# Ledger of designs, part 23: VH-VL binders against q9umr5

Target 1, 268 residues: q9umr5
Amino acid sequence: SYKPVIVVHGLFDSSYSFRHLLEYINETHPGTVVTVLDLFDGRESLRPLWEQVQGFREAVVPIMAKAPQGVHLICYSQGGLVCRALLSVMDDHNVDSFISLSSPQMGQYGDTDYLKWLFPTSMRSNLYRICYSPWGQEFSICNYWHDPHHDDLYLNASSFLALINGERDHPNATVWRKNFLRVGHLVLIGGPDDGVITPWQSSFFGFYDANETVLEMEEQLVYLRDSFGLKTLLARGAIVRCPMAGISHTAWHSNRTLYETCIEPWLS

## First folded at step 13 (VH-VL)

Design yc4
Fold by OpenDDE, look of step 13:
Structure yc4 (fold): chain C 268 residues (1-268), chain A 123 residues (1-123), chain B 112 residues (1-112)
Amino acid sequence: as target 1 above (268 residues)
Amino acid sequence: QVQLVQSGAEVKKPGSSVKVSCKASGGTFSDYAISWVRQAPGQGLEYLGEIIPIFGTANYNEKFKGRVTITADKSTSTAYMELSSLRSEDTAVYYCARTQYDILTGYSDFDYWGQGTMVTVSS
Amino acid sequence: DVVMTQSPLSLPVTLGQPASISCRSSQSLVWSHGNTFLNWFQQRPGQSPRRLIYKVSNRDSGVPDRFSGSGSGTDFTLKISRVEAEDVGVYYCMQGTHEPLTFGQGTKLEIK
């Protein structure tokens, strides 16, 4: 039998967005128990990511317990960060494949329509003033805002991304790394035509330097220092990178070709 | 001036579906979410769900157990609410309303409303 | 779901006199970021609802200053300092903090 699949949605999202994915899984892997977690749906997805992590943890624990052979996680957009954090804090998770579906794994720093929609009265260049305040960190979006021009503020004020990345020292860094390394495979999915994740390479742990030059995963300090296990995962062949062009952000979970190419192979 | 103009009244049989439209004007459609609220005759207001056009995501009140589908067409600045498996208790005036999201100030719910669409479900 | 409880449900008022409507939520409407998404809507007979107050105490544009909102946490109040004939209608509180959005039962304001 196929391992259960747990799906975590993104910002302003819900299980509804994954109706096509469910169909694909059902067609290609009949009998698969797929659970799309309807937690923190809609505007609730703006809640702090740690709060979301706790909620999703409570939901996945019983699912994992019933699946001793392991489960797969498909985590979309913001959900990918939630899942990574989830796997970091859970010392007993049994995730085989962690599929990060167009997630801003290294954070977000873009001036897209998406950003403008969320911050109609704010400029990208000034968002750090909001996001790196205690008030701002009460919003999920700010929890992974990664301003390359204000790295000091990011490192000191980011209450989520900087911590799960191990970019800021904290007492749980070693344990979180250990926990995260329990994953069988880390499947990173994203693409240049996403239009929301900025830079799109963030889905592959790439990100801007201080000059807004995009550096790849292997150039990132988190990788070089193996702060949360990326280097280790890569070394043991556990990281899969599946870039795909021609897919907008809102279509990653609804594209059959993408599913067959990047998701399905890891649902065994 | 922001306006939400809804489609006309509907009379439907039980078990059928109804689709109500809400055309927005006077603003940028993609900058907002469109929510649907209904009101049975002589009753209060009930939230059905919302569509966020820029994200293409819809969120629903679980009470409706998948009977409601909310969509949006950005090209026409029109939101749609489809309610299936209609029942007599679905007889109500259905309203669309706009929600503005802003992380800086929070979201502003239902600052503008449509004129309402009466949906009558009768055998 | 968050239950919004209004009181009274019927509010007969003499013209020129003040009116007060209470709205209580079954749980706190305060977000972690500090905002409280409690709105008040007015629905005049035969019309669509109209938002009067947003985030507890902010009046929408065009709303007379005789309307005021107050409260915190789970207890909220809409006040009309001097009721006018045009104020006849049903008033609803609504919380936008928790999904799904929920409304109070409505308070029908009538002139005695």
Scores: ipSAE 0.671, ipTM 0.862, lowest interface PAE 1.0, mean pLDDT 94
Fold by OpenDDE, fold request of step 14:
Structure yc4 (fold): chain C 268 residues (1-268), chain A 123 residues (1-123), chain B 112 residues (1-112)
Amino acid sequence: as target 1 above (268 residues)
Amino acid sequence: QVQLVQSGAEVKKPGSSVKVSCKASGGTFSDYAISWVRQAPGQGLEYLGEIIPIFGTANYNEKFKGRVTITADKSTSTAYMELSSLRSEDTAVYYCARTQYDILTGYSDFDYWGQGTMVTVSS
Amino acid sequence: DVVMTQSPLSLPVTLGQPASISCRSSQSLVWSHGNTFLNWFQQRPGQSPRRLIYKVSNRDSGVPDRFSGSGSGTDFTLKISRVEAEDVGVYYCMQGTHEPLTFGQGTKLEIK
């Protein structure tokens, strides 16, 4: 039998977004128990990510307990960060494959229509004033805002991303790293035509430097310092990178080719 | 100037499905979310769900999950609400309404409404 | 779900007199960032609902100043300083802080 699959949605999403994915899984892996967690749906997805992590934790614990063989996580967009944090705080998770589906794993610094929709009166260059305030950190999207031009503010004000990345020292850094390293495989999915995740390499833990040059995962301090276990995971062959062009952000969970190429292999 | 124009009245049999449309004009369709609210005769308002066209995401009231499908066509600035497995208690006027999102100011819920679509479910 | 409870459900009012409608939520409507998404809608007979008040106390454009909203947390009030004939209809409070969005039962305002 196949291991259960737990799906975590993104910003403003719900289980509806994953109807095609469920179809694909059912078709290719019959009998798989797939649970799309309908928590923090819609506008609730704007709540602080740590609050979401707690809620999702309560939901996944019973599922994991009933699946001693392990489970797979498919976490889309913002959900990918929620899942990474979840795996960091849970010392007893049994996740085999953690599939990060077009997630801003290294943060977001986009100036796309997506951002403009959320911040109609603000440019990305000014969002640091909002997002790195205590008020701003009450919004999930600010919890992973990563302004490369205001690194000091990011490191000091980011209450989520900087912490799960181990970029800011905190008492749980060592334990979180240990917990995260329990994952069997980290499957990173994303692509250049995403149009939302900015830069798109963020889905692969790449990100801007101070000159907005995109550096790869292996050039990031979090990797070099192995602050949350990326270097260790890579060394043991546990990281899978699956880039795909021609896929927009809203299509990652519904594209059959993407599923077959990047997701399906890790559900067996 | 902003208008939401809905499709005409429907009469349906139990077990069938109905699809109501809501065409938006006077603004940029993709800048807003469209919600659906229904009102049974002589009763109050009930929220069905919402779609954010630019994100392609729809969120539903759990009460209707599995029966309601909300979609949007950005090219025609039209949102749709489909309700399946109709029952007599689904008889109601169905409204679409517009919501504007802004992180700084929050949500501007239902600042504009459609004229309503009467859906009658009867044997 | 957040339960919105309005009172009264029926509100007969003499023309020119004030009216007050209460709306109570089963849980706080204050978001952690401080916003409170409580709205008031008016529905005249045979018409679509019309938003009067958003975020507790803000009047929509074109809404007469005789309408006012107030409250905090779980208790909210819509006031009409001087009821006019055109104010006849059903009034609904609605919360947008929690999914799913929920409405009060409605208050039917009639002229005595």
Scores: ipSAE 0.868, ipTM 0.928, lowest interface PAE 0.6, mean pLDDT 96
Fold by OpenDDE, fold request of step 14:
Structure yc4 (fold): chain C 268 residues (1-268), chain A 123 residues (1-123), chain B 112 residues (1-112)
Amino acid sequence: as target 1 above (268 residues)
Amino acid sequence: QVQLVQSGAEVKKPGSSVKVSCKASGGTFSDYAISWVRQAPGQGLEYLGEIIPIFGTANYNEKFKGRVTITADKSTSTAYMELSSLRSEDTAVYYCARTQYDILTGYSDFDYWGQGTMVTVSS
Amino acid sequence: DVVMTQSPLSLPVTLGQPASISCRSSQSLVWSHGNTFLNWFQQRPGQSPRRLIYKVSNRDSGVPDRFSGSGSGTDFTLKISRVEAEDVGVYYCMQGTHEPLTFGQGTKLEIK
């Protein structure tokens, strides 16, 4: 018997986007109960991420309760941040594999087509004025905006990413770290041809320094300080990195080769 | 000027499927979202779902999930709505409508509508 | 789902007289960022719906100034200062704050 799989979608997404993934799972792991959570679909996905975390938590609790052997999470794009936060706030989760599918785990900072669509009159260089305001933080996209040139504003105004990263002190940092470390494996998936996640290394907890040089996970302060458990997870062999080229952002959940290489091995 | 031109009337049997098209012109297709709304004879308006072509993502009214599929072809600036397992209650005029998104200014819902497509489901 | 309730459902009006349509939502339509996505549509007989008002009080291009929208939270109103023959049709309010988007029942405006 295979462990149940819970799927969390991305920005402006819905369960329909994962029809191919469901097909692949059914084919390769017949009998697997897969639940794609239809919460905060469409424009609702713009709501603050903490609000989303609360809603998704309510949905996953009964699923986990029915699966004492554990469950797997597949979380796509923005959903990957939601899932990481879920695992941080839940002291009783039983997640075996947390599969982060092309998620901006270390934040987003880029003039992508997605950004231009959402902010047609703004550039990434001045988005900090919007995103690091109380008004801006009411939008999910701003909750993980990470401007490397305005680190002080990020650290002080980010109401989501800076907190789950433990980059800003808060009373739950120790507990959240403990909770997150309950995960069996953290599977990080992404690639250089994504075209949306910027930098693409963000899916692997890499990110820009002040000169916009991309540093890897092991060079990040959150790793060095083990602020939410990355260093500990790596040390016990619980982090899996699966980079793949030639995959666009909207294809991560539908590419068969990607599924077989990066997702399927962690569903047993 | 902005125009949404839909495909012609359809007559279908119960249990079959119908696919209606909506071709947009007068603007940049990828800058907008396309929604579908239907209206049964003598009744009000009912929202079916939306697609954002640039993202390739679609969202649906829960009432129609499993039966409705909304797609888009950016190369032809055309959105599609397919409704399967048709019932007599699905007899209605189906409209496509345009929505503009802007985080700073908010959503501009349904500023332009198609001419409507009559779908009749009968034995 | 958010229920939109219009009143009245039937609105007979004498030419030149004012008209008022109420729309009430079962939940607040104010987003956390402060915007309220309430729209008004006009549907003339045999035609597609046409947006008159967006975000509570903004008139679309080409809409006569005799149309006005107002309200906040859960209570909204469409007013016509002086009804003309071309105003005959059904009027719908619609909320876009919550998924799924929902419409009122419609108000049928007729000339007495």
Scores: ipSAE 0.870, ipTM 0.928, lowest interface PAE 0.6, mean pLDDT 96

Design yc4
Fold by ESMFold2, look of step 13:
Structure yc4 (fold): chain C 268 residues (1-268), chain A 123 residues (1-123), chain B 112 residues (1-112)
Amino acid sequence: as target 1 above (268 residues)
Amino acid sequence: QVQLVQSGAEVKKPGSSVKVSCKASGGTFSDYAISWVRQAPGQGLEYLGEIIPIFGTANYNEKFKGRVTITADKSTSTAYMELSSLRSEDTAVYYCARTQYDILTGYSDFDYWGQGTMVTVSS
Amino acid sequence: DVVMTQSPLSLPVTLGQPASISCRSSQSLVWSHGNTFLNWFQQRPGQSPRRLIYKVSNRDSGVPDRFSGSGSGTDFTLKISRVEAEDVGVYYCMQGTHEPLTFGQGTKLEIK
């Protein structure tokens, strides 16, 4: 009766992280087949995002084939970028709800406590020099690093985010937009107390301008140009924004109120 | 200079559980990962899993999934490894070790080790 | 799991002579940007392991220059140019490229 749910984890994460979410789904939607993909676990989540997209694509194909009526995606943190890329590159996906759970959809910028373990203290003001090098682009976090003060470097060097956002010319832009637009609903979840996603509005396709003023989704050039379909989806009423305060980055998948408010209604 | 100090030796019965602590000093605890490795008497080394304290989420060797729980307490700079449903084959020295993740170099595994904690499982 | 195979498992050596330990992995240990996370550890009797070499060939600080690492892909070697009495112990290779992390069986170095 209920569509299968596919869960894609974030950075330094694994299927165990979602045990509470699985319990919530089992209680409210008994009999739902939920698959938390055990790919690119732990340190392997640092592999380039295109490698992760390819591996996840191969894993979701048989699940989608067995469910011709559709599937749902719940994609956490970095996993939300993997899932958005999947929706663009798969011309045969049957995703109804894409639930983006505190994902840096417009990128990441800033010096947060949660990123200190990756960034050398002497290099933190210079992260753009590392991330916008070919070497840096071989690491997942640099694939979505978005420095608002070095836009020319971002547009030229980003091997992932600038492409899936349609911020740089590429030959697949039209087909990726067509594929993405086949999604039934885009459910955006995040909040001001996340502590990792910076700005937290990135989870809602908001981001900094050059003055570090946050522009909302409707003020973003990628929305205004409808580069990958956001304006079209919003016009269809297919975008759901579900912000919630008081939730830290590691708690999004273990908060029952969040589940009931933002996730449960979309697991038809 | 990072130093990792572990809790003392334990003797346990089959079917029970053990929790080993690893207290870090001489660095910033949230800036790196703590891994757990064991060594049965006269045997080689076996990786159990790791935790990155800032995330609080652990990643496990699949061999031990469901029996091992790794946690961290940032306020005390202490990592914990709990192994449940103990068997005689779990008799080993359990080590904690540090991994540094660095965007420039990738990662640097096990540059500092704890002194080890002997866990003996006998009836 | 990536299987790490060391040879020899027992290595008696004459003091002052060279020693060589081989390590082979069942899969390539090259990370996507060319780094190879192959490490060597020394465990002296009754002590915790100590890292000697990281990323194939980089010596840790305080490790004598008579220790060297080499290799690529799946085949790696630890060499000791002149064995000293303090070098007695068990040597392990370890791969950090693939989950789960795995060690070789160990090579026990003894003085004849």
Scores: ipSAE 0.510, ipTM 0.777, lowest interface PAE 2.8, mean pLDDT 90
Fold by ESMFold2, fold request of step 14:
Structure yc4 (fold): chain C 268 residues (1-268), chain A 123 residues (1-123), chain B 112 residues (1-112)
Amino acid sequence: as target 1 above (268 residues)
Amino acid sequence: QVQLVQSGAEVKKPGSSVKVSCKASGGTFSDYAISWVRQAPGQGLEYLGEIIPIFGTANYNEKFKGRVTITADKSTSTAYMELSSLRSEDTAVYYCARTQYDILTGYSDFDYWGQGTMVTVSS
Amino acid sequence: DVVMTQSPLSLPVTLGQPASISCRSSQSLVWSHGNTFLNWFQQRPGQSPRRLIYKVSNRDSGVPDRFSGSGSGTDFTLKISRVEAEDVGVYYCMQGTHEPLTFGQGTKLEIK
């Protein structure tokens, strides 16, 4: 039989968004138990990401306990960061495939319409003043805001992303790396036409340098230092990169070709 | 000045569906969240859910999950609420209302309301 | 769901006298640093609801200054310093801090 699948949604999202994905899984892998977690819906998705990680951890523990052979995670957008933190903080997780569906894994630095909804009078070049404050860090988008022009502020103020990336010293860094490395496969999905994740290569652990030139995963310091295990995973053959053009941010979980190409092979 | 104009009253049979529209004018529609609230005759107000058109997804009150679908058409500045499997207890006035958000000042909920749409479910 | 409990549910008032409506939430309505999304609405007979007060104590434009809101955490009050004939209607508190958004039961204000 197939391993259970746990789905974690993104910002201002709900479980209904995944109805097509659930249909695809049922058709290709009948009998698969799929749970779309309905925590931190709507405006509650702005709660601090560590609060969300705590809540999602409580929800996944019984699911994992019932499936000793393992589970799969499909984690969309902001949800991919929640899931990566789960893999780090849970010393007892049994995740085989972690499927990161267009998630800002190296952070976000985009002046998008989504940003305009949250900050209608601000531009991305000014948001470091808001996000890199104790007040700003109480909101989820600021937990992964990554301004390449204020790296010193990012490293000192980030309460989430800099920690799970191992970019700032913390007492749990070694344990988190060990826990993350227990994952069977890391499946990275995203593409140039996403329109929200900025740079879109953040979904593949790429990100801007100080000149806003995108450096790929293998050029990132977190990879080179293997700070949370990316280099080890890649050397193990455990990282799958599945880029696909022509898919907007809201369509990743409702495109049949994307599912068949990038998701289905990993739902053993 | 923001204005929310709803579609006209409807009479429906049990088991059918109704779709109520809410057209926004004034301001920029993509900056709005549009929520739906109903009021049965002689009763209080009950929140159904909302849509934020720029995110393209809706969030629903769990009580109505599976029966309510909320959508938006940015090109016409119109939000829609569809309620399926109608029962007599769904007889109510259905309102749309606006929310705006700024992370610095927070939510400004339901500062403008539509005129209401009476939906009557009758055999 | 956060339960919003209003009292009284029926409020007969003599014209020109003060009125006070209480609203209690089952959970704290503090969102962050100083934001509490507690709102008050008035529904006059035959009309759509109208927002009177947002974020506990802020009057909307066009709302007479005889209306005031106060409170914190879980306990909130709407006051009318002198009730006038046009104040007849139902008053609702509503919280916007937690999903789903929830209303109190309503308080029907009427002239004795």
Scores: ipSAE 0.412, ipTM 0.738, lowest interface PAE 3.3, mean pLDDT 90
Fold by ESMFold2, fold request of step 14:
Structure yc4 (fold): chain C 268 residues (1-268), chain A 123 residues (1-123), chain B 112 residues (1-112)
Amino acid sequence: as target 1 above (268 residues)
Amino acid sequence: QVQLVQSGAEVKKPGSSVKVSCKASGGTFSDYAISWVRQAPGQGLEYLGEIIPIFGTANYNEKFKGRVTITADKSTSTAYMELSSLRSEDTAVYYCARTQYDILTGYSDFDYWGQGTMVTVSS
Amino acid sequence: DVVMTQSPLSLPVTLGQPASISCRSSQSLVWSHGNTFLNWFQQRPGQSPRRLIYKVSNRDSGVPDRFSGSGSGTDFTLKISRVEAEDVGVYYCMQGTHEPLTFGQGTKLEIK
């Protein structure tokens, strides 16, 4: 009865992290087939995001094939970027709801505990020297690092985010936009107390300008130029924004009120 | 600079469980992962899994999933490994070791080791 | 799981002579296009393991210059240019590129 749900995890994560989310789905929508993909666990979550996209694509194809009425995606943190890329590269996806759970959709620019853990001797102001190099782009966090003070380096060096945002010309830009626009709903979830995604509005396609003032989605060039379909989706009424305060980055998939408010309505 | 000090030897009966501790000193405990490796008498080394305190997540070798639980207490800078349903083949020295996930310099796997904890499982 | 195969498993050597230990992996250990997380450890009798070499060829602090590592892809070598009595022990290669982390079987170095 209910469409199958596919879950894509984040950085240094595994399928066990989603046990509460699975419980909530089972309690509210009994009989829903939920698959938490068990790929790129632990340190393998630092592999280049295009490698992860390829692996997750192979895993979702048979699930989608068995569900001709469609599937839903719930994609957490870094996993939301993997899922957005999947929707662009798959000309045959049948995703109804794409639920982006506190994902850095416009990138990351923060001196958080997670940055310090991966780059103990670096700060956000100098990390562009590492991330915007061929060496740095071998690691997933650098694939979505977005330094608002070095936009020319970002546009030239980003092997992932600038491409899926349509910020750099490439031969597949038109077909990726067409594929992405086949999604039924884009559900954006995040909040000010996340503590990791910086700015937290990145989960809603907001981001810093050169003065570190946060511009909302509708003020971004990628929206205004409709480079990958955000303006078109908003005009269709297909974008849902569901912010919630008081939730830390690791708690989005284990908060019942969040599930009932922001996730459950989109799991038809 | 970093030191890893483990709890003392244990003698256990089949079917019971054991919990080994690994206390870190020097450096910042939340900045790195603590891994567990075992060595049966006269045998080689086998990886069990790791705990990453800042994420609060453990990653297990699938061979041991379901029997091993790895946890950390950030307030005491201590990691724990608990192995349940013990069998005689679990007799081994259990080591903790550090991994530092420094992207700039690359991963630094097992640059510091604990002294080892002998766990003997016999009837 | 990535299988790590060491050769030889037993290595008797005369003091002052060179020694060489090979390690092969069942899959490439290249992370993406550059980094290769292949490590070498030494375990002296009755002691905890000690890391000698990281990322194929980088010697840890305090490791004598007579130890060197080399290789790429799936084939790696640890060399000791002149074996000393303190080098007695078991040597392990380990890969950190793929989950789970896996060790070779060990090579027991003995003075003949």
Scores: ipSAE 0.504, ipTM 0.778, lowest interface PAE 2.8, mean pLDDT 90

